# Ledger of designs, part 5: VH-VL binders against Large ribosomal subunit protein mL46 (mrpl17)

Target 1, 243 residues: Large ribosomal subunit protein mL46 (mrpl17), of Schizosaccharomyces pombe (o94398)
Amino acid sequence: IQSSKPLSNSTPLKGCSVGTILIRSPILTRQPSEFEKSIYKYNAELWNELSDPLPAEFYFKKGSVGEKDWQERQKTLKGKESPFETIFGKERKEMESNKLLDSATHLQSRVTEADTKNDERSTLRSLDKSLYLLVKKSKSSGWQFPNTPVTSSEKALHLLCQDLLKNILDENSLTWLVARHPLALLKTEQEKTFLLRARLLNGLDVPNLQNVYDWVWCTYDELKNKLSPSSWDSVKNILSDRL

## First folded at step 12 (VH-VL)

Design z29 (from z12 with heavy chain L100Y)
Fold by ESMFold2, fold request of step 13:
Structure z29 (fold): chain C 243 residues (1-243), chain A 123 residues (1-123), chain B 107 residues (1-107)
Amino acid sequence: as target 1 above (243 residues)
Amino acid sequence: QVQLQESGPGLVKPSQTLSLTCTVSGYTFTDYYIHWVRQAPGQGLEWMGWINPSGSYTYYNQKFKDRLTISKDTSKNQVVLTMTNMDPVDTATYYCARDYGSSRYWSGYFDYWGHGTLVTVSS
Amino acid sequence: DIVMTQTPLSLPVTPGEPASISCRASQDVSSYLAWYQQKPGQAPRLLIYDASNRATGIPPRFSGSGYGTDFTLTINNIESEDAAYYFCQQYDSYPYTFGEGTKVEIK
């Protein structure tokens, strides 16, 4: 059951709505630039050209964690590979050895099935970028941030926003409201929409939305093509600081 | 040749669970959304919900949300409607119907329908 | 829920003459309105989609018009096989809803 404006049931505050900028944070780090790749290679070559490192006692106290790490690196470098790869290889092994303790975090493939199929409804698309939720209230409606009318002056905006997210996400979805105050205001000649920021905490679970006609998870660049020009102008600078 | 065929029990006792299968034939049906629609005797049509071609997304009419599940079983071409806690008011002919829309998008109207299966809920 | 109201509920017709059925939505559904024909003991058949487009295989005597809340199905040159029930359906908003139907019968 869906209505843009209730006429017979409630007396809403005219032209006032609350909405949510719901963000799926990147799961993968950004790819290094060509310059950064060149710097890593150059540092690895410099490390390999060092002829005779000083004894561990010169740099570290005996038995310290630093001394043990340094000695492991010297043994690993011996006739095998560049220290650049060895240093990163050790950190990778530490990450793998800690996975029993931190099984919630998993290194993701940079390309997923959702990317291959261009499944814009999946939170597994574009793992290296932020995704922003846009919804349609009906087939004829435009894309907008999730929102709900403010029909009672007694309930705070952040509580209405939490209710909104519980209404449109499935029961297994978790969200975190970043702050209790609005981030932005969308004004038209007809209504005001206060936007609050929230983060999706689902990990690899893809939510199946309800109580909306359709939805899409957009990158920052894709938002411009979906949102109205006025809505885009209201949020573009605020969101660009946090890409 | 586009064909949809519903199958399942014709009689269900109150409080029991209904399970209906929609068998889709023809290669093009694997790319379409499937809806369920019912029609009580002498009454109008009532839309129940849809499932996408892969089975990864569903949407249910809120009237049935607590009782209705639409799923895709191990068959690539079968869609299953499951409805718990049946009541005599659920007596109806149940249809599966093909959405006109393509693989990523549904249209909301139905170009092909199954023949329907009558389900009677009676003690 | 969007209520779809059809008029008339019963429409006797003479073969060869035109007939017209009205469908009114309780709120704006844009052009997202379909018309179906249903004969006794059969599933509905799609006639018109997006208010005015004929579905594949539908004779040109069927036409639709309207936008927003007020829609019309027109059947020109009624044939005896056109005796059936006719329903409108909106698909702009969930849940999709249908009109109560119009019984078209030959005089």
Scores: ipSAE 0.682, ipTM 0.858, lowest interface PAE 1.0, mean pLDDT 78
Fold by OpenDDE, look of step 12:
Structure z29 (fold): chain C 243 residues (1-243), chain A 123 residues (1-123), chain B 107 residues (1-107)
Amino acid sequence: as target 1 above (243 residues)
Amino acid sequence: QVQLQESGPGLVKPSQTLSLTCTVSGYTFTDYYIHWVRQAPGQGLEWMGWINPSGSYTYYNQKFKDRLTISKDTSKNQVVLTMTNMDPVDTATYYCARDYGSSRYWSGYFDYWGHGTLVTVSS
Amino acid sequence: DIVMTQTPLSLPVTPGEPASISCRASQDVSSYLAWYQQKPGQAPRLLIYDASNRATGIPPRFSGSGYGTDFTLTINNIESEDAAYYFCQQYDSYPYTFGEGTKVEIK
């Protein structure tokens, strides 16, 4: 009967915190650049040119029965868009007009009300980019990834992270931890923060966060301006515009 | 001149819901955060929560989180406080106050206050 | 929650003398402290914000000082109209919290 020595009161890891990189994934596809648009246009034109029917004279001798038969058949085909024109002609017109031919499918504006109002607290901004949650713990504190001190060594970091997310998000918000292991380590002279990656699965309209002083949903480019240089350097290579 | 005025019932029965209205005038309603603060008779001030200028966001003192709702009617220049399950301990003068901050950033201190409305919770 | 402790709770003052009220925070609140005056039957009035800035329309005899955890409101040359309750408030973290109040009475 080996007396399992009582697990010694593991001294709380002084100076360790667990945090989360909470990501709202892109909702929309990336808008093509002008260069990409030009390439698409070029390719469409090239295909159109390659698909141009050879002159009838190539296939038929002028005045031949074959030509007449072909002409008669062409009369019956008059108004039928070539499969190519149907496929690429619409794309070409759409590319030219930026208007979907089907009057019924008005492409909804990619710009949201949150974008127009510059509401950085909204998850409904910048739909074509990833958003990252930053919080302030107090007015005097800087922007940082949501984090909590590790008070007990008995609870796994991923569980602490889950508790953290539950404490700051509303009850309707569903999150998923991508991995149980830390993605990054923020190290300061006084503190180590282990960051786990999480994704927002639902609750795209998260109205309020709790237990924080303030919050912002930042794009990758905006993170640089909000985070401390040391924090940014630690995460800049791990994060991207679309993650 | 900036004015805030609280209105509502002066008497509420235990377990009932309190509804107070803060009517604001003299400035652009959509530019400032509005806070609610209460003061029990002979006691100090207690911060309850705020609503942002657009009415899209609120923050509540955790003490009141399950009972307190703050909403905004922009068309009427009104902020409404709703508090459920009132108890005699909730007897207080209730104030709405304007935050000095901007539409994006609240300051956390209050430059204008309503006159306050006394709410007594009694059987 | 951050606890704000005011001292004294009652301050009798003779007209023309200075009055000093202390406010101590249970944790560092930086300069994010305000002072309010409240007369009987009236709403609070903002006196000082960010520990040392006078609000608009506040007489120069009112001054605030302090940083971190210890703050002081000073009223120079007390007037009869200054008889009121005075409250400190921190706004560094939620929930915002107030001191207990200090009653300034004119002798």
Scores: ipSAE 0.853, ipTM 0.941, lowest interface PAE 0.5, mean pLDDT 86
Fold by ESMFold2, look of step 12:
Structure z29 (fold): chain C 243 residues (1-243), chain A 123 residues (1-123), chain B 107 residues (1-107)
Amino acid sequence: as target 1 above (243 residues)
Amino acid sequence: QVQLQESGPGLVKPSQTLSLTCTVSGYTFTDYYIHWVRQAPGQGLEWMGWINPSGSYTYYNQKFKDRLTISKDTSKNQVVLTMTNMDPVDTATYYCARDYGSSRYWSGYFDYWGHGTLVTVSS
Amino acid sequence: DIVMTQTPLSLPVTPGEPASISCRASQDVSSYLAWYQQKPGQAPRLLIYDASNRATGIPPRFSGSGYGTDFTLTINNIESEDAAYYFCQQYDSYPYTFGEGTKVEIK
């Protein structure tokens, strides 16, 4: 099962290239599903029902064994700081998630503007999904991941990839290579392109790309329509995983 | 009718900054890309760059990248070219031109041109 | 940069006769080539786009052909008003580049 052939043993028609799958990760938390909204509505309705005046038989039930267990539980917790930390930690964590949802309303409005204008060049589009950078080298060229030729074996692929990203992005753009080894290999009839994964760390600052003819930030679903079938087949399973 | 008109100084000194204004009319200003092209006396045309309809994206010919800025003043229907550190070799007629494409996509060829403004760079 | 080479650089013509101008790109530009007419002291005027399509208001005596690297502008039935400079321009790759021009003159 082990490969005994060197990777360069094949007869390439042209040189090799290195490219980058550059990802703008989702910035907003996902919107609650209809099911999640139903759970919140049900919990709110349950809270209102429990807040109704209780029948007299409820007080008698409360004065039974259940109240004794509750009082003993409260007495036990008096001397322990861990339960207070746990309880307040949960509430603090829940409040932080709600505050994130409030911030998402403002950010989602900016996404809505880019979405309504169909500005596919903006990283503010589809804030709840991953966006993948595709470029054109010329007006006649197809869409492809950013790439550059490998002209010397002296420089590591990940360093060439960093140089590639600095050449096409604003100098203020911050990127991070997820790993220093390729995650995919694209083969055309004449070229081999090794793809490395990178992330755009400051996606709220919309880049104005240079040294490319045009660019687009695509969702996963949009990649199929932009990429060649062979390129899509090479990356579709790798990109279908959660980020 | 679609009209583009360049305006600015006819003479600048070496090392000074040039500022040219392209004023447009006869179409919806926010729907078209605008390019700048220059032509030295007795020479061919040289493309300088473009700005998109909203003014949020620009692209510059790498020859001018470090000296050139293109911006928009939507309230005045104006596109402004700014070029720093002028040199006598920059003496040319400067044109603004409307890209045939509209809205979100440029075509790369120009259906309407301004009349041009000659800029001479000398001491 | 893609170099656009025009031939001839000067083209004397007789009214009523056809004329032909060649434009060669240093690399493949697909169909992304335009032709412009420029009279002295005036801005260029778009004649042909995408190699073969006449721009709005351009008379049918102007036609374009070619693909890839070799392109031709043809002017049938030359009129005295056609005396001008003619430029090709590629817009496949940045930077956009123009030919040096062909001066069409009435004999």
Scores: ipSAE 0.698, ipTM 0.867, lowest interface PAE 1.0, mean pLDDT 78
Fold by ESMFold2, fold request of step 13:
Structure z29 (fold): chain C 243 residues (1-243), chain A 123 residues (1-123), chain B 107 residues (1-107)
Amino acid sequence: as target 1 above (243 residues)
Amino acid sequence: QVQLQESGPGLVKPSQTLSLTCTVSGYTFTDYYIHWVRQAPGQGLEWMGWINPSGSYTYYNQKFKDRLTISKDTSKNQVVLTMTNMDPVDTATYYCARDYGSSRYWSGYFDYWGHGTLVTVSS
Amino acid sequence: DIVMTQTPLSLPVTPGEPASISCRASQDVSSYLAWYQQKPGQAPRLLIYDASNRATGIPPRFSGSGYGTDFTLTINNIESEDAAYYFCQQYDSYPYTFGEGTKVEIK
């Protein structure tokens, strides 16, 4: 009557991947309002209160086989999690010092060399808009958000995301995971990809990516033309709140 | 007429830094990716990496990433390969090769090759 | 790294006869495979790109076929000048990798 799973059923993440929506935030041409500053402070405080993985109900139908397998995997991963609060704390410290906010007032929105050459690989293109990182894994593959397979139930999803970003970005790049929970799930056939949101903290330093065949930094409007229709449909409404 | 010519020292000592120059002519230098490929005596070809037309982006075979730098001097129509900490196993003929692709996208195969320059690493 | 395995490694041929060389990739490379000819003491020359397209100036006796992991270079009506080493190269994934080569000799 009790659960009687074979050992092979204790690893239910086969065919699952974790990916990252990595954002280069706009370089604002105006001083952020007091409202915008309070939002940044609120996000920092909210992060300090996060303690557990997201409930399975957020990703799965109640009572599904997928929900049960996911919950069992998250229980196994609890306690092996390595915190990244230092990254979040660094971003909060920078926000509280007003370095980013003051720099946004100093940095003007203007056309760059990357804009005139349409250098889609540069984070200096479209300084007044968000840019989203897409990569190709090979010449034959399509454009995707960066992702990596989940081949072991040993690591939490947000730690796999950190490893992914460390693998594809140069050593001078700094990123911040906005939250430990996925914001989207991409389903294709028998594959599931959980997407987490992160920010690139490089300022004006343009990263040279590694371990990908090619990359592009897209505006929101350009994502529709690059992503598969199913991927676009899964993220378009979530990302539109950030325009 | 497209021409690529490698030049540099034929002999270097172990642990020294190699610098090879690829001088190009017969096409618009800023329109094509350039690759470096080497061939050890009696061995097959080994791809080392590329540099884009403007010189702003590079990609290196992970085997060499800590020792290899590829750069451009557009004023001289030259691509420069620099490889640190040379070892006798790095003895090879080094080729520069033009990627068939465009100024923004590489193809991955090479339509024109230099004549190659033999570099021997020994004391 | 994608391993490119060529067979045969040595291919004695008679002038006027056809010859074929096989290249197998350790994983799917789609159509992104090139063939090169290299004569002793010379740089490689591009013969075939995208598995089946002849490069500029390459005689029609050279042809390529295949997709995914299995590829073939065919030389119809072998000429004495075709004695050389022949290499395949994949360019689907980094690092780009080459086969060990096939030595084509006039028997």
Scores: ipSAE 0.664, ipTM 0.855, lowest interface PAE 1.1, mean pLDDT 78

Design z29 (from z12 with heavy chain L100Y)
Fold by OpenDDE, fold request of step 13:
Parts: structure tokens; sequence; C-alpha cells
Structure z29 (fold): chain C 243 residues (1-243), chain A 123 residues (1-123), chain B 107 residues (1-107)
């Protein structure tokens, strides 16, 4: 049983850091364009027209009140409006008229208070887009992906990344590393930063960040304006508006 | 004129919770960060934390993170400091201070201070 | 935490003479340094921000200099009213930290 000598003084990799691209996934579906809305409407109408009429004879006795009621409803449906609009259109109009304020699940505005206030610290902004976390380590530092120096070669990068996330998001924050290997390398003259991808599992209740000077949750388009050109160039092809 | 005024109990028993209120006037309350700073008798200043103008975000000195809560009542133009498990070592003059920065970005330095309130923790 | 070290801790000065207080940071804080004056029984008053900018209403005899780790507050032509404690504060990193304070006394 040869006592494997403890592997020697791993020289701290001076100038190496591990970071994370932490992503809040979209919470809402993409808002359809006017063109897409028109296509959906057209398709819905087409499907309605192509739908085989319900064989009323199978469901209603001839001359029954049920048949008459069904026939009357069918007369209203034979209009160019999708059955969906006929059935739910009144409810939609009533919902739009604010009269059903009490009972109808008010379609919450896709625009949140965070959007209205342009609160970039909130994970509740831009619900239809991916958000990416950027932090400042100090007032003098630029916006960057959360990162920590690699002080020991003994600890795997993914574990260091997990520790980093726990340190900034609190121990109760649910994060998931998508992969254990780096997706990007940020190289500066002085430092190499390996970036791992992580996802926020619960994007609705994110605590205030700790152990950072400041933070922002940026959309893909906003990253370009906050990151250094070199950092942006390194990540622009691996990130998207909806990831 | 910009004014900040701390109010609260001058005496707190050990293990009890301190509650201090900072009332602000003379400016738009929702435009500035408010900080809390304390000073033990004969000692230096110690920064405790801040609250943003909306009251939605706070940052605490790690030393106080588990005991300190800062909240804001915009309707009353008040910021409240709550600190649990008070100890005699927490005896200090407590100050609220306005950050010199804007509503979006705090500066980190303080242009207006309250007069301070002495809090003594004693049995 | 960034440690702010002030020197001297006590500074006796004669009216009309200049006074100089040094503040050293344990790490680089760029220009993110403030100076405060505190008189006995009073709250601190902002003197200097961003290492060298005078706050509103501060007399020209007060000046700040420095960058990185070494900072200096200079009071030209000391007046009797300048007897107070002076504190430096860094605000580059959390937690914000203050110097120990320098007591300026008039001889």
Amino acid sequence: as target 1 above (243 residues)
Amino acid sequence: QVQLQESGPGLVKPSQTLSLTCTVSGYTFTDYYIHWVRQAPGQGLEWMGWINPSGSYTYYNQKFKDRLTISKDTSKNQVVLTMTNMDPVDTATYYCARDYGSSRYWSGYFDYWGHGTLVTVSS
Amino acid sequence: DIVMTQTPLSLPVTPGEPASISCRASQDVSSYLAWYQQKPGQAPRLLIYDASNRATGIPPRFSGSGYGTDFTLTINNIESEDAAYYFCQQYDSYPYTFGEGTKVEIK
C-alpha cells in the first residue's frame, strides 16, 4: 500500500480566473410580431373552415332544444371569426373593458414594474428575453461576468464557479451549471478568465447580490454596451437574445 | 434645507432589537441613497449599509449582515434601521447619511448627515 | 477589508500655519477617497470627495490630493475653527472604511 506522496505546492496560477455566464432564461414567450399575429389569425380561421362540422345528428336528437341551440351557435360561428374568438372574444372584450376586474385572471401586463422603472438590477425585467448577470467588483472596475481568482490548482473550475455563485447569490439561490467545462476564454494582457455557463433555476425570486460592488441583469443587446470590446467579442457568438 | 434626523431608543438591553428611524426633509426623498454609519465612543466611523431610493435594494456590511435590516417608508420619508441581538459592543452614536450620488448611482460618500443618536446597550 | 491608516493621529498646529494629514489605503482605491471634518458632539461634515474635489461650502484653504494608496488632506492657514477630527474614507470597495481619525488641535 504505497503511500502516495501528497502532490506538492501547486503554484497558484497567478493571472487565472474562473467566471460564470449566469443566465436567467426567458419567462414569457416571445411577443409575436404583427405579421406573426396575422398569420396566426389566418391559420386559426383556416383551421376553423377546414374543420369538419360536428355531426350534430350524433349528439342531438333532431328537433331537440339542444340541436336548436347548437344550430344557433353554429350560425354565429359561421361568421369569419375563429371559434376561439367567438367563445373567448367576449371575455377578452370584457377583460379589456376592465369590467371583469374581480374574477378574471387579469392578463398581467408583459411589462413589469422593473421594465417601467428600468430597474437593471431586477431579474423581473425583459421577461421575454434572456438576462445575463454582470457585476462590478469595485467602483473603479468595469462591468464583467462574475469571476474569482484561481488560487489553487487542486479545486476543479466548476467547483470554484459553484462557490462563486453561492458567494454572490446566497446559499439558497438555485443555480445550475450547464457544463463543467469552460465555454469561453477571456484573455487580457494580465489575466485569463475561463467562463462557465450557468442558469438561474428560479428567476422570480433572486436576492440582492452580495460581495460585489454592483450588478446588472442585461439583455443580449445591452451586453455590448457594458462589456469591454474584448470581452464582448469573446462571448457575442456563444450568447443570444433567447438562450 | 436638507435635514436628516435620527430617532429611537437611547437605551437598549442586551439581546434586544434596536430600531432607529431616519426622517429626511428638504429634498426629494426618492432621489438619494441613505446610508447608516455608527461611531463608538472615542472610536472611528463604521459603515453599516445603504438602501436605494426605491427601497427595493439594500447592501449591508458583512459584519452586520445577519443582524441588520434597512427599510424605507416612502410615504413618511423615513428610513428604518433594525439590528437584532444587541450587545454592549454595539454602543455607539448612529448616523444616517445621504449619499451624494444620484437616484441611479450612489457615490459612496455622504454630503448630509443626521445629528446622530446615541444608543447605549446596557443591562 | 481595505484598511485606511491616518498619520498623524494627533496634530497640534499654530494658527496661520499649514496642516497636512496623510491617509494610506491597504490597496488601490483609485480616486475614490473622501475627507470629513468632525467637531466634538457633531456629525461629520464632508470636506473633499474624489480625492481632490471640495464639497459645496468648503473653504479654499482645504485641499485634497492623491491617487491609488496615498492621499493627503492639506489645510492652509489653519484657523481656530478648524480644530476637529478629520477622517478619510474609501468608497471603492465594500465595506466602506474610514481612517482612525486625526485630531487637529490649535496651539
Scores: ipSAE 0.867, ipTM 0.947, lowest interface PAE 0.5, mean pLDDT 86
Fold by OpenDDE, fold request of step 13:
Structure z29 (fold): chain C 243 residues (1-243), chain A 123 residues (1-123), chain B 107 residues (1-107)
Amino acid sequence: as target 1 above (243 residues)
Amino acid sequence: QVQLQESGPGLVKPSQTLSLTCTVSGYTFTDYYIHWVRQAPGQGLEWMGWINPSGSYTYYNQKFKDRLTISKDTSKNQVVLTMTNMDPVDTATYYCARDYGSSRYWSGYFDYWGHGTLVTVSS
Amino acid sequence: DIVMTQTPLSLPVTPGEPASISCRASQDVSSYLAWYQQKPGQAPRLLIYDASNRATGIPPRFSGSGYGTDFTLTINNIESEDAAYYFCQQYDSYPYTFGEGTKVEIK
């Protein structure tokens, strides 16, 4: 029974910090591109045209309100150019693409108040994208991932990150560390920062952060403009628009 | 002309809750951060916290975090400070002050101040 | 918290002479320092922001200098109306903190 000597008092790594890439996951599905929208519209129209609807009498009693509503809807649909007409080269009449999908589900505007106000402090912006938390520690500091100095070698990095998140976020905010191991290392001339990945578990608005000077919830594309070039280069390949 | 005016009780009993109102005029109320600063008699200035122009965000000095609430009533152009569990050590002149910064970015320094209101905490 | 230390705490000056007040921060606050004047029974008045910029309506006899941890407020050609308390304030980090104040008295 070889008594494994307790690993020696690892000298606190002077100049080492631990940070967190905190992610708000997308709440909504990705907005389809214009091309995707056009394909979906085309497919929907094709299905509608190819669908040999059962006689209306199968679904509706003759003279019923349901039949009248259906007939009225059919009148609105018959006026729309068949997707087949667009294939055979007649002039691109502006496919008012939005009318078929617009009729039924008033899809609530995917644009939130936070989007309209450009409130970068809100987790309720850009619902179709991942958001990443950046903070300023002071007015003079640049935007950076939340981080804390490693002051003791006794506490594991993941525990330090948990404490960091508890210190910054409201106690009611639930976060989850995805892994206990660092994903990235940020090296500056003066400091090394190990970054761990965490997720916000509730898509709920995190109203106020604490113990930071300022904060922003950035999309992947916005990170490039806020982070230092060195920080961006270290994380650009491990992050994405939807993570 | 930009004006800030503090109003509230001049006397509060220990353990009671203080409520102060800052009424602002002479500018667009929703464009500036409002800060609260207090000054104990014969002492220096102590920053308490701020509220953003929309009233959606606040930041408190950690010293007051558990006792202090700052809110905004846009319809009345008022900012309200509420502080619970008052103690004689909380005796001070309380000021509301306008941040010089923009709606998105506060400056951290104050260009306009209220006249201040003295709050005495005594039995 | 960043501690702001002012020196001197009392400054007697003769009219027409210059006055200089020092403010030292316990940490680097870059240029994020303001100076205020407070007369008895009045609210503070902003004099200087960003260490060296005069606020609107402030006479040119008031000037600020410094960066990092050491800052100076200079009042050239002191006037009787300049008798007041002067405070420095850092706004680089929370909480915002003020100096103890310097009492400028006219001899």
Scores: ipSAE 0.863, ipTM 0.947, lowest interface PAE 0.5, mean pLDDT 86

